# VH-VL binders against q9usg8r228to453, part 27

Target 1, 226 residues: q9usg8r228to453
Amino acid sequence: IPESAEWMNHLLEKVWPLINPEMFSSVADQIEDVMQASIPSFVENVRVASLDQGSHPVRVVSIRSLPSGEASESFSEKQASEAEHKDEPEQQRKQFYNFELCLAYHAKPVEDATSTSARASNLHLRIVFYPGIKGTVGFPLPIWVEIKGFVARIRFRCELMPEVPFLKNVTFSLMGLPELNVSAVPVAEGGVNIFGLPLISKFVNDAISAAANEYVSPKSMTIDLS
Key: E = the ipSAE of ESMFold2; O = the ipSAE of OpenDDE; V2 = 0.75 times the mean of E and O plus 0.25 times the DockQ between their complexes.

## First folded at step 9 (VH-VL; framework fv_cixutumumab)

Design w2 (at its last look DockQ between E and O 0.33; V2 from the best seeds 0.00; counts 0 for: pae E 12.5 > 2)
Fold by ESMFold2, look of step 9:
Structure w2 (fold): chain C 226 residues (1-226), chain A 123 residues (1-123), chain B 108 residues (1-108)
Amino acid sequence: as target 1 above (226 residues)
Amino acid sequence: EVQLVQSGAEVKKPGSSVKVSCKASGGTFSDYWISWVRQAPGQGLEWMGGISPDSGTANYAQKFQGRVTITADKSTSTAYMELSSLRSEDTAVYYCARESYDWFTGTDYMDVWGKGTTVTVSS
Amino acid sequence: SSELTQDPAVSVALGQTVRITCQGDSLKWYDASWYQQKPGQAPILVIYYKNNRPSGIPDRFSGSSSGNTASLTITGAQAEDEADYYCNSWDSEGNHVVFGGGTKLTVL
């Protein structure tokens, strides 16, 4: 790992446990929406009760600068820019700083496999299924979902400005679907026989992947910091 | 409309060097990367390297590192590729291409190509 | 072996549909572009980023991707579609440009 990535990882080690989990609520809501759109007919509802980052941080594998300045526009943007400026005097262009970040997460093995307190140190979701097969009465089935690992590449396009905070817009997008490995563990004694754990793990994995797909290029999210 | 005009065919002896030019017209030269791609007779396309005219930064395929030098002259809108220590297997058509990328996709695509410069290495 | 793998040749009957594939680990992260080359000519861009066609490329050309595989599909193949087809993307590290080995398309 280069020395530049190691300083960022030391920073993450300190900051990660301090992040308010409510900052991830929009991510949890998106995962919930995907799951609700794809639940089987014998399930009346599914909710993501929480998404908690734990204390074991994500790690930066690499960061690299991408071409910046006037030449950092996409092909589509350059095509439009060239058409607009063919016979015009030189005009002030937007200034950009662009970089790509590769993140990896690996859950730490817990010595006591039965301890929920030890497992809480890893990134996890708490999901509740509400069975509702017609003619039967169901009850909530809580499922603990551990993110065993993921690998993601993210590109950032930062529009610069001369005034504090020197960043006007930040656009980010995922470079392909993240690699993702998830494991489901029931928290209630009576829940397992309705759903197989491998099927639940697959369902959750697919839902998280589908939610992430809404940020895969050319889709993006722009945050106005000015 | 962008056009890339390459220098004419060359016949070279083994051990010598060749320098191929690629002149851009009809667009802004410094806004795009210029890539060099070669194709030996009956073979596929092989990326050699490219340059950002703005920064002057060149990037080379590992196979050609140390033998190829790519430069650009913004004042004449011209890129150059020089290949040294020529061998008979360097006989190929050498293309320049305007390299543009869509940073959202990470796709690197070459939307404008020169017609190619044939370099023949023989005694 | 190349980081991007293509079948060296495929055939299609006139008017039928053909799919040319390109496979590589880097395609999990980076989309491919596709080039058509006829003998004695420079390559031309046919498809970039998923399914975008440059101006002048017929709508019978389309692209798709899934996992490690990118595909170029020609529906209603015509005699003029007989050519070599190359996929192109970044390497697995995202630093270098790579081409597939090319696929010769024969229209019968």
Scores: ipSAE 0.000, ipTM 0.516, lowest interface PAE 12.5, mean pLDDT 78
Fold by OpenDDE, look of step 9:
Structure w2 (fold): chain C 226 residues (1-226), chain A 123 residues (1-123), chain B 108 residues (1-108)
Amino acid sequence: as target 1 above (226 residues)
Amino acid sequence: EVQLVQSGAEVKKPGSSVKVSCKASGGTFSDYWISWVRQAPGQGLEWMGGISPDSGTANYAQKFQGRVTITADKSTSTAYMELSSLRSEDTAVYYCARESYDWFTGTDYMDVWGKGTTVTVSS
Amino acid sequence: SSELTQDPAVSVALGQTVRITCQGDSLKWYDASWYQQKPGQAPILVIYYKNNRPSGIPDRFSGSSSGNTASLTITGAQAEDEADYYCNSWDSEGNHVVFGGGTKLTVL
């Protein structure tokens, strides 16, 4: 519904900068864990220093209602569920609201790539690489990872309850891996321009994708709002 | 067993409208979407739109936007598809189908189909 | 809206294996469902979500997906498998349901 999406986007524009980046700490940790698990041979350690959403918001491209009722993993399970609840009053049945969101993010063009403030307006990760052979730690290499863009489709299942806040649980799942475009830039002015290092960009991309994969269907995350 | 029973064949003149009904029996109606799919003679399946009887929300293919109206009556477990400004090209078998999805699979599927309603548009 | 494409016709010898492929950008995001349609009949769901079969569908029917493609495979084709097969999914925006153009399977 275009109107609903517009409304949401207006809200996001206002709220997005107000969000505390610490809210994404869990995501940052997950990315870090994945990175650490897949460290290249020339890297001793990797750390996610920060994940910041910047001031430029994600955009809701579309929202769609999905079939209501009891969602199941399979056709057979759904049939079984229907059979079990055939005689139950509707009031006793768990009520669900399902919908799908399509989100898109496009970074604002930065006129000066060397400007940290300009870059900070966009969604970004700060990563620190510690080069070295196992057992040796070299000088830390700070890397700025700019999210140039992503597209994600997320399905939500809301379990409804009659009491405030009317939501008991919310389950979400990604419909496939998000399309992601990232750019890694060394923070140090005198550092090796790693923009030309396809390996680092790939590493970061793979790590983020791997982290995201933990939420890709049939995997899901449930948040208790009660 | 869940069944979708559709209304009978229709013969219409160009410029007129047709309203096809689809009644569900043997299961829940409101928990699913009802989609309408047509098939012209010798052609493929074409999705026209769908409705959530529970919410009343309808979604239409762009091709039919403004010309098709899909409604549902929960009390009678019946969905309707009305197509206006009929043309000869609208001659087709019109199917209603129950649209389901698996939450954890992310897949939508139409597991129950009506037998179809033949609509013939002729001068 | 993104389209799903299928080969218009394929043939298979009796007892042999045939794969019908559906291609589309939306398949990157969404799995396809497959429908069998015989002349004068309504479509029948045969595969949903990669390789799930509804009750009553023979195990010779299987599904797979890769990238922007989905495939229906019939292992050990039978004469009764001669039909039109349609893939179905969402469009690339996830807003509309779309069907492939259909594939006519001939069993030789």
Scores: ipSAE 0.183, ipTM 0.718, lowest interface PAE 2.4, mean pLDDT 86
ESMFold2 (binder alone), look of step 9: mean pLDDT 89; pTM 0.924

Design w3 (at its last look DockQ between E and O 0.55; V2 from the best seeds 0.00; counts 0 for: pae E 8.0 > 2)
Fold by ESMFold2, look of step 9:
Parts: structure tokens; sequence; C-alpha cells
Structure w3 (fold): chain C 226 residues (1-226), chain A 123 residues (1-123), chain B 108 residues (1-108)
């Protein structure tokens, strides 16, 4: 069932810059792991130094309520769950609120292209490549990767509880791989071969997509909020 | 075993209303959506709308907005569909179905169907 | 009205393989489910979530999806498979449930 998303976007404008970037460290580590597994032979190593959300928020495009109740991974599991609860009062069952969000992100133009401070307002990753033969010590090559945009559809399952804060667990799952557009940008901190920027952008885009695939349905992640 | 039992066939005159019931048994009523799907003779399936019994929120197909009212009574585990201002083209079989989703697969599907209620609109 | 497009009819020789397709932009995000309907009967679910079969559905029924297309495949079609087949999903906005127009399968 569709619901208005406007109030959520007003809330996000205020909350987004306040989020601690360390909340994304698990995501950054997953992206790093994917990149390290797929680096070409002329690169010794790659690291994700940081992932920072910036100050320009994601936008909720739509929200839709979903049927409540216990969910299952299969038709047979659902039938078994229903049999276990068929005569129980509904007030005594575990309570869930399930919904679907469509999120969109678009980076804002930055007038001072040479300033890392100005670019930090957009969602970005700081990545360090170590060119060289595997097993040798390569010199660091820092790259700034801006998320130009993405579109994602996400299902959430909120397990409710009667005690404050009223949320016990939140489970989420992606409905297909997000649409994703990234670009590598010049950084004053070190040299960047402009010839290689499209290849770096593709490599990072593929790594983010592969990391996101670990959360694409039927896979999910649960966060304990109690 | 979940079953949806629908009310009996009805014959109606143009301009009147019909209210079809759908009683759920052998399962949980408030955990799932109840959808209404109709099928005119020789035609395909057409979704009319659905309801969450838990929240009471209904969602209607654009074609039926303003003519259809879908309600649910949790105390009797019964959903209702009322179609007003009947025309001969509303002659159809009206099905109720339980709409389930599987959060971990991310898919919605209608796993339990009523047998259908034939509504005939004629002078 | 056709967020989901199906061919109106297909035929298959007894024992051969047939594929019934369903096309729509929403299928990028939402997998289709598939329903079989025989004359005078309510529809029954035959495939959900890409290739899952409910209990009691023969293993000759399978599903697949690619891009904006979902497919129902019947391998080794039998006379009892002659029926109408409907795909079902959400519309492209994610707001309303939609059915394809249906495909009448004839087993020769």
Amino acid sequence: as target 1 above (226 residues)
Amino acid sequence: EVQLVQSGAEVKKPGSSVKVSCKASGGTFSDYWISWVRQAPGQGLEWMGGISPDSGTANYAQKFQGRVTITADKSTSTAYMELSSLRSEDTAVYYCARESYDFWTGHDYMDVWGKGTTVTVSS
Amino acid sequence: SSELTQDPAVSVALGQTVRITCQGDSLKWYDASWYQQKPGQAPILVIYYKNNRPSGIPDRFSGSSSGNTASLTITGAQAEDEADYYCNSWDSEGNHVVFGGGTKLTVL
C-alpha cells in the first residue's frame, strides 16, 4: 500500500549530515574485500581508506506498506509457520511492520573541482591503489571516487516489541542490484593518470555492485536495535 | 490448511450494488492481504483491489476507484468487496485471494484462492 | 492497461517443451508469479520467485527471468497442461498489482 514519503525526506535533510561515517565501515570493508580479490596483476594491492556519506542526503522516492506477520523463505516453511500459530490470539504473536522503499541519490555539482572539502559534501569513497607486481611494495596512489547516483529498492522487516524503543530488529534486503553510477575524480593529494579514470570508475562500480549482491533477495541483513 | 469461502452467486439489476464476502479459515487472517480479482466471461484476470486486515488500509485499481469498497472484519475473519453502480459489463466471476509475500525471497504471490462468486447483471 | 504483456496463445506438441513469456518494465525489480487456470476453475499458483514451485506442482514446470522478461517453461508438455496461464507482479510504480493478459496453451 503506497504511503507519502515527503515527511521522511524532510527528516533525512536534517539527519543525514549527523550520521557517523564509521557506521559504514562494514560496507567499506566488503567493497575492499571484493576489490582485493579482483585486482589485476599490475596492481599489488588496493584499500578503501574511507566511505563518507557527505551532507547531501539520499531521497525517498516512494514507500509502500507490505503484509505484516511472520515471513518464510519457502512455500512449505510458510505453511508450517501458519500451522504453529493457527489458534493463537493475534495480540500474542510477534509483531512486524514490513515496508518497501525506493531510494534515489544524485550528487550535487561542485564549483571548486580542485577542493576535496567541496567534494566531501557528496557521497564518496577514498581508495588507495598500490601499483606494482604482486609481492612487492607498491607506492600509494590515492583516488577519490564520487557516487554520482544510485537507485535502489529495499524491503524492510521491523520486528516490534512492547518496551521502549519499540524496535527489536530491522532486517533489510535489496530488490535486485541497485542502479549505480560512480566516477573517479582528481585529488590534489597525489597524481592521477587521467587516461585510467574510466577504468578505475568501472572497477569500483563493479566492486560496489558485487558487494551489494550479498544483500539482494533472498539474502538479507538483520540489525539488532534493542 | 487455509481456505477462503465466498458467498453465493448473485443476480443484480443495472444501477444496483453487490457485496461479496470472503471468509478465511484454517490460518491467520490479519497477517496477509486479501485481494479481489474478477474475470468476465471469456476474459482474463483483473485485479480490483486489496486490503490489509491488520491496518484496515485498502488499495484499489485505478479502473475501480470510486465504485469499489473493500473492507475487512477481523472478529469474523471475513473480507468484503462492494461494487456499486453495476452495469452489464460487470457480469463476472469475482475471486478473493490471499496475497502472501516472502521477505527473504522478496516476492509477492497469491497462494490461496476462493472458488469465486458469479455476479450476473441483467435487466 | 498492459504493464505486463503476454502472447494471447501458444501451441505445443505433446511431450515437447514450451515457453510462455511475460514482459514489463516492473520485472526489473519484481519477480513474476505464474498462475494456471482451467475452464470453470479458480486459478492456482504454479511458479513464484523465479523458479520455485508450490507443493503439488509437477517438476516439468519451471520459471526464469532476464531483464524485463519472465518466462514459464513446461518441459514435456502433457494434455492436462492445456490451460490459460497468467503472470502477475506489481506495476512499474510499485503501487498496484497487475496481471498479464493471459496465454492460452493448446497441447496438440
Scores: ipSAE 0.020, ipTM 0.593, lowest interface PAE 8.0, mean pLDDT 80
Fold by OpenDDE, look of step 9:
Structure w3 (fold): chain C 226 residues (1-226), chain A 123 residues (1-123), chain B 108 residues (1-108)
Amino acid sequence: as target 1 above (226 residues)
Amino acid sequence: EVQLVQSGAEVKKPGSSVKVSCKASGGTFSDYWISWVRQAPGQGLEWMGGISPDSGTANYAQKFQGRVTITADKSTSTAYMELSSLRSEDTAVYYCARESYDFWTGHDYMDVWGKGTTVTVSS
Amino acid sequence: SSELTQDPAVSVALGQTVRITCQGDSLKWYDASWYQQKPGQAPILVIYYKNNRPSGIPDRFSGSSSGNTASLTITGAQAEDEADYYCNSWDSEGNHVVFGGGTKLTVL
């Protein structure tokens, strides 16, 4: 791990458990929306009960600076841009800071799979399935989704401004779909972990991937920090 | 038209160092990465490292880590590659290339290449 | 670091179509660029980002990608297309640039 990432990882180790899980509510909602849109015919509804990051942090595997120049979609556009701005003073150009992060998460092995507290130390999603045919609602089926691991590559473009906080906006994009490994297990009464449901795991994996796909290049998200 | 002009051929003894220059003309220098790629006789292209002249950040291939130093001078739009502890195996043509990228699509490419600098290491 | 692999040599008859493939895990996340190199010359970018061609590159050159592979296709190979072709991308960690081993294309 590069030295530049070490301090970030140390910081993440300290800050990660302090993060309010509610900060991920938007992500949870997006996952829920995707799940609801793709539910099997034998499921009436699906709900995301919670998304919790646990205490085990994601790791910054690498950080790479990118050129600060204007990005163009095509070689021709770049050339045109260069021609247009040839005479403009650097001071008049929008300033950007671009970088790419590689993030990885690996869940800690849980010694006791029946221990909710042990499982909660890792990133997890709680979902509830409502089985039934359209118009009928069966008994809710709570599912514990363990995120066993993921790897994501994210590019960031920060628009700089001279005023505090010196960041006008941040645009990020995923470089491809993240690698994701999830395991879904039903939660039985009494906290007994019933064996994982491969079909549900796949469903959840697909849903998360689909949600992530909304941010995969060339798609992006911009956050205004001004 | 953007061009990369490299320094002339070098003949070096084993154990010595070589510093190759790459001067950019006809375009912006700071908005791109400059990569160094070498090619031994009859061999493929080998990436050595690159630098962002704007940030001064350099990245090196693991194979050359500790032996190669890449620098850039924004004022002269010139990038440098210094390779130390030269060996016969370092005999190659060394290219500098402008590395471009697109943030939105994520693609990277080397669209402008120097003509190469031949470095011969012989006793 | 992840490697990009190419067939060392391929042949194509004049006017026929040939595909050169590059394989590597990093290609799942990063796009590949392709370079043509003729003897005694510097490499020339021929394809970048899927199927984009720089100015001056003939339209017979095309690019594609699937999974962990990227491909350069020459439709209607010409004699002047005889060259070495290299794919290029980042490694799996996104830290280093990597080249394929190169493919020597012979036009028959």
Scores: ipSAE 0.327, ipTM 0.754, lowest interface PAE 2.0, mean pLDDT 87
ESMFold2 (binder alone), look of step 9: mean pLDDT 88; pTM 0.920

Design w4 (at its last look DockQ between E and O 0.65; V2 from the best seeds 0.00; counts 0 for: pae E 7.4 > 2)
Fold by ESMFold2, look of step 9:
Formats: sequence, C-alpha cells, structure tokens
Structure w4 (fold): chain C 226 residues (1-226), chain A 123 residues (1-123), chain B 108 residues (1-108)
Amino acid sequence: as target 1 above (226 residues)
Amino acid sequence: EVQLVQSGAEVKKPGSSVKVSCKASGGTFSDYWISWVRQAPGQGLEWMGGISPDSGTANYAQKFQGRVTITADKSTSTAYMELSSLRSEDTAVYYCAREDYDFWTGTDYMDVWGKGTTVTVSS
Amino acid sequence: SSELTQDPAVSVALGQTVRITCQGDSLKWYDASWYQQKPGQAPILVIYYKNNRPSGIPDRFSGSSSGNTASLTITGAQAEDEADYYCNSWDSEGNHVVFGGGTKLTVL
C-alpha cells in the first residue's frame, strides 16, 4: 500500500549535508575489499580513500507498506503456523512493520567542472590505484569517482517491542541489484592520458554492484537496536 | 484452514452501486491484506484494489480510482468492496483473495481465494 | 497494453513438458507468482518465488526466472493440467498489483 514520501524528502534536504561521512566507512571498506579481491595483475593494490555524500540528497521516490506476516515461511509452513497460533491473542505474537523504499539519486550539474570543491557537492568516492606487478612497489594514482545516479529498492522488516526505542530488530534487503551509473575522473595532472577511464568506471561500477549483491534478496542484514 | 466466504450474486441496473462482502474464517484477519480481483466473461484477471485490515489503509488500481471503495470490519473479519456508477462493462465475477508477501524474495501472492460473486449489470 | 505479457495459448502432448512464459519490466525487481484457473472455478496459487509450491501442488510444476521473464514449467503434463494460467507481480512503479493476460493450456 503506497504512502507519501514528500515529508521524508523535505527532511532529507535539511539533514543530508549534516551527516558525518564516517557513517559510510563500513560501506567504503566493503567496496575496497571487493576491489582488492578483483584487481588485475598490472595493479598492485587499490584503496578507497573516502566516500562522501556531498550536499545533494538522495530522494525517496516511494514508500509502501507491506503485509505484516512472518517472512521466510513457505506456503505449507505458513498454513501450519497459522493453525498453531489460531487460539492465541494477536497482541502476544511478534509484531512487525514491513515497508519498501524506492530511492533515486541524480548528480547535479556543477558550474565549474574543473574544481574538485565544486564536484564535492555530489555523492563521490576517492579511489587510489597502485599500478605495478603484485608485490612490486607502485606509485599512487588517485581517481575521483562520481556517482552519476542510482535507483535502489529496499525492503525493511522492523520487529517492534513495547520499550524505548520500540524497535528490537531491523532487517533490510535489496530488491534486485541497484541501477548504477558511475564516472571516473583522474585528479593527477597528466597522470592518466590513456583511454582507460571507461575501464576504470566499469571496474568501480562492477565492484559496487558486487558489494551490493551481498544484500540482494534473499540475503539480508539485521541490525539489533534493543 | 483459512476460508473466504463471499456474498451472493447480484443483478444491478446501470448507474447504481454494488457492495460485495468477503468474510474470513479459520485464520488471523488483521495479519493479511484482502485484495479484490474481477474477471469479465471470457476475460482475464484484473486487480481492483486491496486493504490492510490492521491499518484500514486501502490501495486502488488507477482504473478504478474514484469508483471503488474498499473497507474492512475487524470485529466481524469482513472486507467489503463497493463499486459505484455501474456500467454494462462491470458485469463480471468479483473475487476476494488473501494477500501475503515473501520478504526475502520480493514476491507477493494470493494464497486463499473466495469462490467469487457474480455481478450482472443490465438494463 | 498489459504490463505483464503472456502468450494467449499453448499446447502440449500428454506426458510431455511445457513452458509458459511471463514477460515484463517489473520482473527485474519483483518475482512472479503463478495461478491456475479451471473453468467455473476460482484461481489457485501453484508457484511463488521462483520454484516454491504450496502444499497439494504436484512436483511436476516448477518455476524459474531470468532477466525480465518468469516461466512456469509443467513436466509430464496430465489431462487435469488443462487450464488457464496467470502470472502476477507488481507494476514497474511498485505501487499496484498486475496480472498477465493469461495463457490457455491445452493438453492433447
């Protein structure tokens, strides 16, 4: 059942630039781990130096509530569970609130495309490649990676409790891989004159997608808030 | 065993309204959505809308927005669908179905169906 | 036009295997469920989430998905499998439930 997202978007406009980028450090670490596992032999290492949300917020496209039932049950298991609970008061059962968010992001045009500070208003990553044969000392090659856009659908399952903060567990998972558009821009003066930027963009796109895939249904993550 | 029992067949004049009932038994009414699906003679299934009995919130297919009203009465475990401004094209079998979802897979499904209520709209 | 597209009719010889397909953009996000309807009866759920069968549905019914296509497969079709089959999912916006146009299965 759809619900209005307008109030959340208004809140995000105010809150988004105030979020400490360190809250995304675990995401950055996971992307780094995926990239390190998949670097080619002519690259010695790769690091994600930072992930910063900028000042242009993500937008909630839609929120819809979902039926309040126990997840992970087969039809036959659910029928057996229903019969097992037929004489119990509803309020003594576990209480869940389930909903789906659709999030969209689009990078905004930057007046001075040559300015790193102007580009920082969009969601971005700073990545450092270390070219060279594995085990050989390489020089750092910094790459600016802008998230041009993404679309993601996320389901949340909130287990409720009567005590503050009223949430015991929150489980989330992605509905399919997010649509993702990534662009790489070198920051070093004359350092990357090759036509390799599309290859770097694809590599980063694939790494982000692979990291996201660990949360695509039926995989999930649960956060205990009790 | 969960069952959905629908009200009997209706014959209506164009321009009038019809209200079909759907009583749930043998299960927990508030945990699931109730959806309404119609099928005109020789045609396919068409979702009309649904309701969460727990919250009372209804969602309607765009085609029926403004003509259909779906309600639920938790005390009697009964859902209702009212279709107004009836036309001959509204002649169909109207089903109610219990809707649940699989959180892990993103699949929504209708696991229990009523037997259907035939509504005939004729001059 | 329908958001979920099914062939209107498919035939299978008794004992042979048949595949019924359902195609739509929303299927990249949402898996389909499948319903069987025999003449004069309400639909019944036969497959949800790729290959899950409700209790009482024979194991000759199976499901699969790839890209924007979901498929219902009946291995060793029997005379009682002759029916209309509907796929069901959310629309591309995730706001409304939609059904495919249905596929009439004839068992020869």
Scores: ipSAE 0.044, ipTM 0.640, lowest interface PAE 7.4, mean pLDDT 81
Fold by OpenDDE, look of step 9:
Structure w4 (fold): chain C 226 residues (1-226), chain A 123 residues (1-123), chain B 108 residues (1-108)
Amino acid sequence: as target 1 above (226 residues)
Amino acid sequence: EVQLVQSGAEVKKPGSSVKVSCKASGGTFSDYWISWVRQAPGQGLEWMGGISPDSGTANYAQKFQGRVTITADKSTSTAYMELSSLRSEDTAVYYCAREDYDFWTGTDYMDVWGKGTTVTVSS
Amino acid sequence: SSELTQDPAVSVALGQTVRITCQGDSLKWYDASWYQQKPGQAPILVIYYKNNRPSGIPDRFSGSSSGNTASLTITGAQAEDEADYYCNSWDSEGNHVVFGGGTKLTVL
């Protein structure tokens, strides 16, 4: 288990910076939608300008296999299925591979908080707030959201098939809300030090959490890989 | 009805090893994990480790790492727990349990238990 | 490895309600399962995933969770409910199974 995690981490270290940030556009959109739905009264609009993973990768803390085969989702369903499928050949049964990943991210310390390049090495979200009351749009306020850290546990259920690519679909679910530590910082030098604006940080944190909540058990997402 | 039948009581000397068996009947064996839990006299439940008979993957509690070996034979639907370098403190009832999980709820539970195997370590 | 903690003993009057609580950091991530154990017997699963009961478990048993805690509630305690109760979950890393220390329930 540790060896496999190490292997994965080595791979992630190499691949992570090569990933096109556009791959996270859907996540960014979801965050934006949630933020827009919950904007404070003093904010007219909020936009996610970008989500970038930086060069510092997430780490696989652990991977664990879970019971596989014909395991049903619930205790009651499993009991029922065992009764019904006693006589069915194993070859006709859907095969599943289940496992759980624990992921962790810790941002690298940035020596100069004002350095955009230094901050860009870490996972970050650029957000633009448009202050104002309904009908009035103020000057845009760019905010840099630094992801200082997160821990997530994700369960995966892979449906196997005998044909290439041997994987029909993958269903994943978050095991609880991820632990998230975010910090909002001003983008522009001389701008309002938003470090003193705990409300903004809280807002962003809540929005990300809310977005994540859409994937928290018993909710799940299925990706068809066939 | 699914049952787990464990081997009989054992009396062992310090420094020796014990191997307890757990045979499943009445249901699927490979689709579940088999966990081993012990209970010393007057003490609580202590998880020792578990195995996926299907994959052969075993997981051990850190306390028992290097001293316990859990194996499974799918052909006989039997799981085994071997504990070596026995000490008096290893005197306990050893249970095997079927460990299951609910994917959507994230719940792990042991729904079927053996009756336990008493292992006594005495000089 | 993270630990699950329980009160070592609680008491309840016959017909009254009692709550047994389990606390641990791992409970933020994972739900707890609860087991009843009577003297000389193997543990019996009584609650899993919040408030799910296996077949044969009376409806007076219920489960709940909040934050880093999980609770087993017996509403209308019966004499036969006198037993040790253990919570179970994963450790904080999600790598190992852990049990609480157990709670001895006395029905008065």
Scores: ipSAE 0.406, ipTM 0.778, lowest interface PAE 1.5, mean pLDDT 88
ESMFold2 (binder alone), look of step 9: mean pLDDT 89; pTM 0.928

